VH-VL binders against q9nrl2r1430to1533. Designs and how they scored, part 286

Target 1, 104 residues: q9nrl2r1430to1533
Amino acid sequence: GGVHELSAFEQLVVELVRHDDSWPFLKLVSKIQVPDYYDIIKKPIALNIIREKVNKCEYKLASEFIDDIELMFSNCFEYNPRNTSEAKAGTRLQAFFHIQAQKL
Short names: E, the ipSAE of ESMFold2; O, the ipSAE of OpenDDE; V2, 0.75 times the mean of E and O plus 0.25 times the DockQ between their complexes.

## First folded at step 21 (VH-VL)

Design m4c (framework fv_erenumab; at its last look DockQ between E and O 0.96; V2 from the best seeds 0.80)
Fold by ESMFold2-Fast, scan of step 21:
Order: sequence, then structure tokens, then C-alpha cells
Structure m4c (fold): chain C 104 residues (1-104), chain A 121 residues (1-121), chain B 110 residues (1-110)
Amino acid sequence: as target 1 above (104 residues)
Amino acid sequence: QVQLVESGGGVVQPGRSLRLSCAASGFTFSSYAMHWVRQAPGKGLEWVAVISYSGKDKYSVDSVKGRFTISRDNSKNTLFLQMNSLRAEDTAVYYCARLPSYSRATYFDPWGQGTTVTVSS
Amino acid sequence: QSVLTQPPSVSAAPGQKVTISCSGSSSNIGNEFVSWYQQLPGTAPKLLIYENNKRPSGIPDRFSGSKSGTSTTLGITGLQTGDEADYYCATWDDSLDAYVFGGGTKLTVL
């Protein structure tokens, strides 16, 4: 009834954040924790940044939202070897995203 | 086998300098960021500094900032810590250590055996 | 003082079990992997547990790690005299932009 609904993008971001495999993606990688990260990854992004963009209505098209999520996964696979916990979490979370994104 | 071996420790008076070295073997040294961790007598572990694999990015804890400089020579597989203006509170065993090059890594392995720095009058 | 809180000491008899706690906050344990280190007297720290609950090659399964919320525990079963050591938890703290260690727990095997 009169309850404010979250946008489709916000609902999806919340589902991603709550997923057990979201831990590599919740926040930007610190340049102090991983000083080599930004020499390899030129377009850093994380779920907290994507959520802020959703809440400020910065995505005009669903494709722009999807592109930012896919960039996040692409960065993970570019930096992290396939056998790492980060890459495995990324693979599972990306599959979950593709299922949920069918609603967009 | 993967090894780190520290050297350069000693006994010095306050205000003096020491340069610590860490010789790496058994892995591709130039592919890893490297760290210094210290331990004061009878106390716990304290992270001190990190350097990127290229040597371009360096970070240290505030208590040593401006006094300690981390550096490396990838051609010699050697990590350094230049320690200037030493204080009594810098007295510790200094370990070099490695983390894996993963985006969320938070574990140190291997560790060197440590080199002892004593700052006393 | 450390931002990760451990009991200063624990003790038990050979063959018994102990758990060592490590408590932090949402800026560290709550959102980061945790590792545990064993430091035998006069030696360098040795990695015992990484990524909350994984063991490096050579670490027996009587050592285990677990994480729940903002706390982590190291479990040791079948205690041996050779387990007498200091034990440290460690993680990354995103508020401090630093790696942090617990204050350490001295294990005595009676």
C-alpha cells in the first residue's frame, strides 16, 4: 500500500550486498592495503559506489547500471588469479547477478 | 624453498640511523608487495610499512613517517628499511614479510627470522 | 592498545581443547579476512590459519578458525606441549588504513 518501493536497481544492489560472496566487492580496494591495485585496474568500482549512483539517480539506462556491475566483476578477474577466493566469489556472484538482472 | 632473511640490526644510540635489509629467495620477488612488521620486547606485533612491487608506492604508519623509508632493489631481490632519528620506542625485532597479490589478502606468509634493533644510550 | 581484543592468556592440560577469541569491529573483522599466527618462544610468527578458516600445508586439522560477525576464534584440540606459544589474530582495518594485530594470547599447556 503506500510504502515507498526501492527502485529495481536499488533492490538488485541490496540483494548483491546481502549475498555471501559480496565481500570482495563491498568497498573500493585501499591503495595502502594493495598498493599495486591501481597500476593494473584503471576504472575501479565497488557496490557502495554503485549504490550511491543508484540513489542519486545517475543511471539513465539499465545498460549503464549493468555495465558498472560487469566492470566490477571484470576488475576482479583481471586482478585476481582464477584460483583465489576473490575470483571464485566473483564467479558465483556474477552468476547470481545474471539471474536477477533478467528482471531488468 | 621460499625464504626471507633479514640483516642490519644492532645497538645504536638515540638519534642515530640503521639500514635493515631483507634478502628474498625462492619466489619472484618483483611480483609482490613487501612489508615490515616489528615487535618490541615482550609485546605484540605492529605493522610498519609496505612497498609496491615496482617500488613506486610506499606507505608507513604515522609513528615512523618521515623517519623510516622503505625501498627495494628488484635486481638483487632485496627489501630495505632506512631508519633515521631512532628513538627508544623503535627498539624491536624487525621482520620482513609478504602478502599474496590478491585484492583482499590479509595474511602474511612467509616471514623472515627477524633482526634485532636496540636503541639505548 | 590493539583494536583487536584477545585474552592475555589461556591454559589447559595435554589432550584437552582450548579456544582463543579475537574481537574487533565492522571496520576490521566484520568485513575482512582474518589470519592467525603461532609464535613459539624465540622464533618468528608462523601462519596458522588464513581467510578465516583455511590451513596452510603442514598445519594439522586440530587447529581450526571460525569467524562470526565482528569476532573470530582459534580452536586447538588435542593439546600438546609443543603448542605452548603466543597466538595472534590479524586483519586489515579500513578506518585506520592499516594491518592490525591482536594483543596476543599466551597459551600454557599444564
Scores: ipSAE 0.777, ipTM 0.902, lowest interface PAE 0.7, mean pLDDT 92
Fold by OpenDDE, look of step 22:
Structure m4c (fold): chain C 104 residues (1-104), chain A 121 residues (1-121), chain B 110 residues (1-110)
Amino acid sequence: as target 1 above (104 residues)
Amino acid sequence: QVQLVESGGGVVQPGRSLRLSCAASGFTFSSYAMHWVRQAPGKGLEWVAVISYSGKDKYSVDSVKGRFTISRDNSKNTLFLQMNSLRAEDTAVYYCARLPSYSRATYFDPWGQGTTVTVSS
Amino acid sequence: QSVLTQPPSVSAAPGQKVTISCSGSSSNIGNEFVSWYQQLPGTAPKLLIYENNKRPSGIPDRFSGSKSGTSTTLGITGLQTGDEADYYCATWDDSLDAYVFGGGTKLTVL
């Protein structure tokens, strides 16, 4: 049900945030820190935004929640070369997510 | 080799203007955000301004807002800093520096040799 | 005064090991990669360490970086006379929305 799904989403986000490889994804990239970022990434998203959407019950389907998480990773891989710490962290975190998402 | 070379420094009176240039070579200049960092005599380093690869987005430290303008000409591989209404506290060596294109980038490499700006009456 | 705090000076004899500390907060060092710069007298800063503990090409392994919590440390082993310089830590500050530097540490080789 909806309550169980909400709880599952919330728990998954908590696990993602606590993961050692979550650091590239905890918050939106600063426009001042990386001014080139938003010229390339048109749909920015981060774990804090996804957490807020979960808390506001904006996800009616598990697929919607998963889509946002995948978008977050997609953005990372689109902007960062494969050999960067950001991309490597993203790869590991995404693998973790895919395992946890099986419970949804 | 990647290289940055600043120019345009000099001695000016307060209230005057000065335009600094930074010539880039050895890399695709138009692919990188560029920064200005300054160092007052005998003091530490202070971040001044940043400009995106295209020049569309510009930001600067509060102490120079309204007075300094960062810009670039990618066709000439050149970064600029227009400094108006100069003050004594603007006296410093001004460095241009490159930022890597990573989403959580926090370091500068390389740095230019710097150009000296002295504001005195 | 500086957002990041460094000791103003350190000194040691040739061949010895020295460490330079850099302390910040959760809004900078706690959440961001740290870099270190070496500035020889009369020269521009040179990148020494990036992403907490990585060395750029050409930087010898005598130089090392480490990070714990809201602090970072630069280590220099086998100290040489040519290491006499100013050293700066740097990172991004999420609260200030700006790049920040330490106050710098003057290393004297005795």
Scores: ipSAE 0.832, ipTM 0.930, lowest interface PAE 0.6, mean pLDDT 96
Fold by ESMFold2, look of step 22:
Structure m4c (fold): chain C 104 residues (1-104), chain A 121 residues (1-121), chain B 110 residues (1-110)
Amino acid sequence: as target 1 above (104 residues)
Amino acid sequence: QVQLVESGGGVVQPGRSLRLSCAASGFTFSSYAMHWVRQAPGKGLEWVAVISYSGKDKYSVDSVKGRFTISRDNSKNTLFLQMNSLRAEDTAVYYCARLPSYSRATYFDPWGQGTTVTVSS
Amino acid sequence: QSVLTQPPSVSAAPGQKVTISCSGSSSNIGNEFVSWYQQLPGTAPKLLIYENNKRPSGIPDRFSGSKSGTSTTLGITGLQTGDEADYYCATWDDSLDAYVFGGGTKLTVL
């Protein structure tokens, strides 16, 4: 709950966005590009939305912030088969996230 | 051995209607979004429309919006394109194509052999 | 006036190499996977390259793809008469909310 925690969330989101494997997660999946996505994924989330929620102080607890990021990865693994470029990117970025979250 | 076979093309006058069909075999048709792509004589490829695997969601390029309707019958493994108010500019070979269901899928494989629509007076 | 710009034609002798360029923008090639299609005379398009540089099974490794910034290239080595075709790049465009194709490049093998 303090100012340090909000700065840590912002720093972590920036690191995720800058990671080479962020490309599946930068913005919501296009409904026209992938018309079936929202039949399967009922709680869509992306890094741009998480970053906006941090900027607006919408996370009351650190666990809410962590839950949105884990939801983002969970959606990726639910929608995409494990051998896809998207799922592999998700695995690598999630591992990076776990390391960075421990530091903050 | 995935196969797509289009039918229903022909020669029609401007303002008339035509319905194209695409018969699918060799894969679970109801698991894939399906597309129409067209190619005017001597010209390049143009994406026309997409339909979700369930048929619930449909989208088309602005130039055909309100005139063309994509649909599917999953019990018959068949994709359709209803083309109303046809114009000379709609003259093309029409291909059906499959897109893999991944969150950033951007390639078409396979393509049908196409069916020709000619709109002229 | 295609959203993706390709040279209209390219030629080379059998056994040689050619490259076919495709230029776009940050709304398409810069942010999305590129695919390439071969269209032999009188036939339907066939997938040649997907995800910028991957080949589906059955496509020989003398076909290659690469991407840099907002541009992509198709490379073809060991040219054969059977490679005479039109070649198209394709991708998704965020601004148009549509799939877009290049105008095509006619390859002539002399």
Scores: ipSAE 0.656, ipTM 0.872, lowest interface PAE 1.2, mean pLDDT 91
ESMFold2 (binder alone), look of step 22: mean pLDDT 91; pTM 0.929

Design m4d (framework fv_erenumab)
Fold by ESMFold2-Fast, scan of step 21:
Structure m4d (fold): chain C 104 residues (1-104), chain A 121 residues (1-121), chain B 110 residues (1-110)
Amino acid sequence: as target 1 above (104 residues)
Amino acid sequence: QVQLVESGGGVVQPGRSLRLSCAASGFTFSSYAMHWVRQAPGKGLEWVAVISYSGKDKYSVDSVKGRFTISRDNSKNTLFLQMNSLRAEDTAVYYCARHPSYSRATYFDPWGQGTTVTVSS
Amino acid sequence: QSVLTQPPSVSAAPGQKVTISCSGSSSNIGNEFVSWYQQLPGTAPKLLIYENNKRPSGIPDRFSGSKSGTSTTLGITGLQTGDEADYYCATWDDSLDAYVFGGGTKLTVL
């Protein structure tokens, strides 16, 4: 825990947000834009929500932070067919995340 | 062949009601969210409403909220728009259109040929 | 005061190329995919471009789309008289929580 760990989480979230493939993950999916999304996805999450949790010190372990990021990718692959732009962006961003997460 | 065919349009007086239908064929209707889009005479396109594949979730543009209700019958492959308390400003060609099955989908394909609603006194 | 701004008209000669612009903001084009529609006189709109630059089956490669920042463009090369139509851009607006269309552009092939 503590300040060092929280700074690492914030740095990683900033790197994810600035990545070219972050666009599907920046904000929660609108229930009006995609009316079927919340019929399928029961635990919605996005980078803005994860960043807020980091800022409020809600992650006690690195594993909890990593689990929320992985949930975000899992939701993407569950809803979006693999040939979509969203799924392709998710695949590339997840690989980038796995490399950066090694520093945690 | 994927097709959408609208019906139910007509000429009505202000304050009256109309129910539009959109008959779908050539695809698994129950797997797709559906839209209504309208176009006033000589004007551009305006999105009206959307309904989820199950019919559980329904949303409409603020100008028609409380007056228009989107619904569907998956057993009959038919989409509906119940239009109550019609106003002159609702005069338009009404199109149904299919929603793509994507998280960030912002396009409409295919479209029906449209049905004309004229609200006139 | 439309959310997405298009020129009201554009014109070019047969065989030439034309570009139709559509300008928005960070709450729509800047954050979201854009689609383009062709509406021939007396007909329903037809999808030309989706996800900024992809063409559905049956749309010739003369039609192309591109997006840069908060603006998008529809390009048409090798203009034909049959291309005379109204063209509309469309996207999602996350501030309005609604789908929005541009005001439309009338293409005249001189």
Scores: ipSAE 0.590, ipTM 0.856, lowest interface PAE 1.4, mean pLDDT 91

Design m4e (framework fv_erenumab)
Fold by ESMFold2-Fast, scan of step 21:
Structure m4e (fold): chain C 104 residues (1-104), chain A 121 residues (1-121), chain B 110 residues (1-110)
Amino acid sequence: as target 1 above (104 residues)
Amino acid sequence: QVQLVESGGGVVQPGRSLRLSCAASGFTFSSYAMHWVRQAPGKGLEWVAVISYSGKDKYSVDSVKGRFTISRDNSKNTLFLQMNSLRAEDTAVYYCAREPSYSRATYFDPWGQGTTVTVSS
Amino acid sequence: QSVLTQPPSVSAAPGQKVTISCSGSSSNIGNEFVSWYQQLPGTAPKLLIYENNKRPSGIPDRFSGSKSGTSTTLGITGLQTGDEADYYCATWDDSLDAYVFGGGTKLTVL
């Protein structure tokens, strides 16, 4: 809770960013590079956006932070077929997140 | 195995048209964005165009806008490049390539072997 | 001229190491992932590195990539004669709305 909880969010985001499987999640998917992405994904989010929200103290509850991270993974699995490197990276990173989130 | 095979290249006079094809096999063609990349003799690689997995969204380099049209037929696992009003500077080997990533990184794997287009008078 | 700048050539002996540089700007390398391609004489390009520093299956670990600011580098250790090729860096350019390649670097293994 409070200050400790916000510090824990920043620590967790840093761990996710440093993970080898973070590459699909570092920034918002480009409308220019992937023009059909936003036809499918209606609530886009990425680690840089989540980190900004943490820094601006926009998460009032741990559940709100966890929901944004889970939305990010959900978007990955919705857009990317299961056989893609993106979906495989998402599966591994999500498992890592679930372990680290136990410390929140 | 994932494979791309280009065809339709040849020798053509300036101002004429040519249509290139790229036949895909070994993967779910309809799930991936596809690109055309060209290389003039003795020169480097130049990106030409991209088409989304469904065919609805397209982007191309400015020098070919209004002249080249990228399209695809997912029922036939085939990518096309319709090249109109050809110029000498369009002389190149044309490669098709798959974009294996949907998220934010654009890169190409695999590439086809290429088909040669020569525009000469 | 290309918007990504590479040296036109580099050379070294078998077993040595080389680094090929690629310089861009904030609209390309500075805010986008970069990839590297190898083109052997008479063949189509082959992916060596994607997303700055990752190798696809089948590419040995003697090939490495790194990115710092608006520049990226391809490192090759334990050079072999079969590495003689043209090498290209590449990324998306936000200002051009286009994918861009460097001018290419010819590697000669003496």
Scores: ipSAE 0.000, ipTM 0.581, lowest interface PAE 12.2, mean pLDDT 86

Design m4f (framework fv_erenumab)
Fold by ESMFold2-Fast, scan of step 21:
Structure m4f (fold): chain C 104 residues (1-104), chain A 121 residues (1-121), chain B 110 residues (1-110)
Amino acid sequence: as target 1 above (104 residues)
Amino acid sequence: QVQLVESGGGVVQPGRSLRLSCAASGFTFSSYAMHWVRQAPGKGLEWVAVISYSGKDKYSVDSVKGRFTISRDNSKNTLFLQMNSLRAEDTAVYYCARTPSYSRATYFDPWGQGTTVTVSS
Amino acid sequence: QSVLTQPPSVSAAPGQKVTISCSGSSSNIGNEFVSWYQQLPGTAPKLLIYENNKRPSGIPDRFSGSKSGTSTTLGITGLQTGDEADYYCATWDDSLDAYVFGGGTKLTVL
């Protein structure tokens, strides 16, 4: 991507980070805190990693950015049962993301 | 009911070994990460080690690394702590505890009743 | 030294209210859920509060938790002699890559 796309990606990541339901997604899960996580989740990602990729201009297409955000949510729902605080936060944040992503 | 019962504690000389066991009942043991937490006499709680539900991944605090090994036998619903080269500062009540398999919201419940390890000359 | 700071002791009379504080940093309480444990003399710790403010089944509503910034508090109302115990806060610490406990607070009900 171009200047227009990179500005839009940064703005959207900032909005996600500021959302009350971002807490499960701000940083990578520790393999020590949750030793089973990386046996189940093969493509770990978090908002801090996505923001770093935006800053380094690693997204060439809006679809690549959207794919990374969707992977983040997919990982949450794969690992966490539906009744957990993580899964509930993920559901609400994903809905917010879908509304905001219409601007991309 | 969900229950954890520790055993294997005792009084030993410095440099000796002990193996602690924690017998689990009332839940699917193979679905949970398990921990050891210790408490020195008159002191607070100190996290020691964790093991994944499969037993594949194991982590411990630096102060016991190379001396203590956490392991489990899912067929027997039992958690173990092999303690080698024991030191006076390892004297404590050792508790096993369970955490939920959540990515962020972790807490310890239940706890076993504890088993006492005293390292003295 | 504990990375989570609690007062070493608190005391109050039966029927009164007490609050026990636990102070940390952005690497622990500021970014992670907090749990609280009660340890009666000679017994194992028992979960009182998880995810900052939730109670497990069997814990009366006299016990409450709250979190603000890098600090958390345990509130106990209607104090009873059976509440005499040590109380511990606990959380995950990102910088240490370890679970951490507060130093503990001894509650005396006179």
Scores: ipSAE 0.737, ipTM 0.906, lowest interface PAE 1.0, mean pLDDT 93

Design m4g (framework fv_erenumab)
Fold by ESMFold2-Fast, scan of step 21:
Structure m4g (fold): chain C 104 residues (1-104), chain A 121 residues (1-121), chain B 110 residues (1-110)
Amino acid sequence: as target 1 above (104 residues)
Amino acid sequence: QVQLVESGGGVVQPGRSLRLSCAASGFTFSSYAMHWVRQAPGKGLEWVAVISYSGKDKYSVDSVKGRFTISRDNSKNTLFLQMNSLRAEDTAVYYCARQPRYSRATYFDPWGQGTTVTVSS
Amino acid sequence: QSVLTQPPSVSAAPGQKVTISCSGSSSNIGNEFVSWYQQLPGTAPKLLIYENNKRPSGIPDRFSGSKSGTSTTLGITGLQTGDEADYYCATWDDSLDAYVFGGGTKLTVL
């Protein structure tokens, strides 16, 4: 998309990063810390990568940006059992994202 | 009841080898990453190595790289640590421990009872 | 030896409260959850606190954890002689790509 759309993406990703529930999503999972992660999760992504893609103008459509954010949440719920702190944080942050994404 | 039991420790001369075992029971062993942690006499805990649930991915602390190899046999519910070229500084109680299955909050529970390795001349 | 700094020893009388500190940096405690382990004499470590302040089943609420910035503390109230042990904090370190433990704190109840 245009400059306006890219600015909106950056504003939203900054709000996600600043949210109290962003901690599971700020950076990629370490292969050493969690060696099983990449056997289960085939398309890893995190907010720092999404922000870099926004800055490099890699998102041409709002749907592409939204898809990457949704992939991030999908990965969280696939790897982490429902009652973990990660899954609970993901649920709350995803709800926040859905409200903010209505502005896109 | 979930438990881990280590064995294979002993007294060896520098440069020799030992193979430690950790027998798991009471849980689905093949679903969890497993760790080795050691403790030198009168000292604190030191992480040694981790292995993925499948055994495909293995990582160890730099001080033992090339000398220690972590492995597992899921059909026997057993974790191993092959220790080659042992040094006096490897003298410690060696514990196996289970890692919970989640992406960010890692900790160790349960722990085995430990097996003692003494490297002396 | 250790990346995380703990006092080597603490002591208090039966029934009193003690606090054990653990100090790290932004690459470990500042970014990661912290766990605490109790090691009774001659035994293996036992999980006491995980995710900064949560207790496993069977751990009494006399034991509590808290985290602020790059430091964490273990609180023990109503001290008993059975609490005499070594206590270790632990976390993940992003810079080292390794799990790290504090040097340990020996608690004496006298």
Scores: ipSAE 0.733, ipTM 0.892, lowest interface PAE 0.8, mean pLDDT 92

Design m4h (framework fv_erenumab)
Fold by ESMFold2-Fast, scan of step 21:
Structure m4h (fold): chain C 104 residues (1-104), chain A 121 residues (1-121), chain B 110 residues (1-110)
Amino acid sequence: as target 1 above (104 residues)
Amino acid sequence: QVQLVESGGGVVQPGRSLRLSCAASGFTFSSYAMHWVRQAPGKGLEWVAVISYSGKDKYSVDSVKGRFTISRDNSKNTLFLQMNSLRAEDTAVYYCARHPKYSRATYFDPWGQGTTVTVSS
Amino acid sequence: QSVLTQPPSVSAAPGQKVTISCSGSSSNIGNEFVSWYQQLPGTAPKLLIYENNKRPSGIPDRFSGSKSGTSTTLGITGLQTGDEADYYCATWDDSLDAYVFGGGTKLTVL
């Protein structure tokens, strides 16, 4: 998208990063820290990667940006059982994202 | 009852090799990543290596890279540590430990009883 | 030296309360979960606390964990002679790309 959309994506990513529940999503999961993660998750993504894509103007449409954010949450719920701290953080952050995404 | 039992330790001269084993029982071994952690006499704990549940991914601390190889045989519920070119500073009790499922927050539970490796002349 | 700093020793009398500190940085405790381990003389370490403040099945509630900023503490209430052991904190270090342990604290019950 345009300059206006790029600013909106950047603002939203900054708001997500600053949210208390962003900790599972700030950067890619380490293969050493979580050895089985990449055997289960085939399309890894994190907020730092999404932010870099925004800054490189790689999102042409709001739907592409939204798809990457939703992939991030989908990966969280795929790997982490419902009752984990990660899944609970993901649920709250996803709800926050859905409210903010109404502005896109 | 979840158990880990280690074997293969001993006294060996510098430059020689040892192969440690950790026999797992009471859980689905093939579903868990596994660790080796060591403790030098009178010292604290030091992480050595980890292996993914499938055996595809293996990582170790820099001080043992190229000398130690972690491996597993899921059909035998056994974890291994092949230790080559042993040095006096490798003298330690070696513990195997299980990695938790579905958690970014890694911790070690359960632990084996340990097997002692002494590297001396 | 360890990247996580613990006092080398602590002591208290039976029935008292003791706290063991573990200090790190933003690359480890500040951004990662912490676990605590008890090592009785001549035995393997045993998990006491995981994810900062959770107890595994079989660990009594007199053991507790807490985390604030770049530090974490293990609390032991109703101290018993059987609690004499070495205690270790552990976490992931993002800068080292490795699991790290504290140097250990020897608890003596007088």
Scores: ipSAE 0.558, ipTM 0.843, lowest interface PAE 1.4, mean pLDDT 91

Design m4i (framework fv_erenumab)
Fold by ESMFold2-Fast, scan of step 21:
Structure m4i (fold): chain C 104 residues (1-104), chain A 121 residues (1-121), chain B 110 residues (1-110)
Amino acid sequence: as target 1 above (104 residues)
Amino acid sequence: QVQLVESGGGVVQPGRSLRLSCAASGFTFSSYAMHWVRQAPGKGLEWVAVISYSGKDKYSVDSVKGRFTISRDNSKNTLFLQMNSLRAEDTAVYYCARVPRYSRATYFDPWGQGTTVTVSS
Amino acid sequence: QSVLTQPPSVSAAPGQKVTISCSGSSSNIGNEFVSWYQQLPGTAPKLLIYENNKRPSGIPDRFSGSKSGTSTTLGITGLQTGDEADYYCATWDDSLDAYVFGGGTKLTVL
């Protein structure tokens, strides 16, 4: 490829999006599909929102970026029982994130 | 014994109203979103409406919007579908069904036995 | 027309294997979990498969589900006369913001 510069945050978000366990996190939950979601989850977030914030340079500190990713996982574990496919995917993706976040 | 039992169906003329009920037992009704699904004679399944566990959030498909209202009474473990301005195309067996509280993995289980609504002149 | 396309009918003899297809798009099957339902004559639908390939307790292992791309299939092995029923796939559609069902497939056990 061409010469292009990717921020560390953009590289990490791309890796998360491409991970097999990203499916619960790619986009916001539909209020019609899951009408209870927004009664339980007060600060909804998804990878598409986080990526947009990265591209608009809205993260001033690595800690702010990490906090949004951790919020995403926290929402998953708050809404979904531990034995669900969502919670299991979240656990694996969070572990992957913790390894990658060491580069930040 | 997880059960859903519908009632309130019948034969009515176009333009009239019916109120369907779905009595839930054997699970914590107030913890689940509930749905109505219908099936016209000899045809397939069509999703109609959903209500959140609290009753705060409701949605109905466009073909019934403004005519049908979904509601629930958690103190009575009962789901309702108020059907106004009934049309011939509303003729169907109406099922209530439960959906689990998962953020992405949604499916219908259990289902009630159904109640038949026939709209004819 | 149904957003999810199923063959209207399939048939096989007792003891044989049959597969029932369900085809959608990237706005539904491609991005969402699929469930399958069995409807015996005169009865309510019954969950057979959820999350593409999982069986609820009480459903025998001769029923299986699989998903590839924008299509999903229900497999039934060791066919029995009691399997004669209508079968429906179902999923969520992002573009319609609605739950959608396939048109249904009538299984006849000859």
Scores: ipSAE 0.758, ipTM 0.894, lowest interface PAE 0.7, mean pLDDT 92

Design m4j (framework fv_erenumab)
Fold by ESMFold2-Fast, scan of step 21:
Structure m4j (fold): chain C 104 residues (1-104), chain A 121 residues (1-121), chain B 110 residues (1-110)
Amino acid sequence: as target 1 above (104 residues)
Amino acid sequence: QVQLVESGGGVVQPGRSLRLSCAASGFTFSSYAMHWVRQAPGKGLEWVAVISYSGKDKYSVDSVKGRFTISRDNSKNTLFLQMNSLRAEDTAVYYCARKASYSRATYFDPWGQGTTVTVSS
Amino acid sequence: QSVLTQPPSVSAAPGQKVTISCSGSSSNIGNEFVSWYQQLPGTAPKLLIYENNKRPSGIPDRFSGSKSGTSTTLGITGLQTGDEADYYCATWDDSLDAYVFGGGTKLTVL
């Protein structure tokens, strides 16, 4: 709960950002870089947005934070075919997240 | 055999218009985003525009925004670039190129052979 | 003028090794994949390297790519006269919201 729990969220987001497989997730996908992305993905999210929400105390429960991280991975697997570098990075980063999230 | 063939280039006076075409064959054209890239004489490559596989979403570099419009006709496997209010600075070989990946990672393969646009006098 | 900077020219003898550098920033090479293209005189560009260090089918292993921080390098070993061409690096730029190419490097095999 509260400020202490938000500090834990911040630490976890920093760990995710520093991970080698974070590159597909650091910022929102550009509509110019991937012009069909927003026709397919209706709830876009990225680590920079999640970190901003943590800093603004928008997460009231650990489950809300976890849901946003899982949405990020879900979007990755929905848009990117399994054989892409993005999907492979997402699979590895999601596994890392599940291990770290056990502390929440 | 995956192939792109450009046409429609020519010599034109400043302020005029040209429409470039790019005919695609050997792949499912409607499944790929497509790009236009240009190269001025003796200069490097410059990205110009992109269009989504459906044709709904299209974007161009600021220097041509409002003057150039990218479009496509998936029923004819053809990509277009409508170029209005042409300037001397638009003189270049124009290449169409396929977004080779089905993901965020973008690289161009194949490229067409190019069509030359000269804007002069 | 170019967002990605390459040396304008590089030269080496047949059979030797050459490296072509491409320098950018954190808004482009630092956080995005890089591709490399070969342009023989009078021809369209051809993909040599994608996703920093991968070769498409048909590209010999004499060509290699590497990326470190905000820079990338194209390596060519066992130089042949047929390698004389212009070489371009390319990536996405987050700040410009656009695809960017290096200024190009002319390789001469002397």
Scores: ipSAE 0.632, ipTM 0.862, lowest interface PAE 1.2, mean pLDDT 91

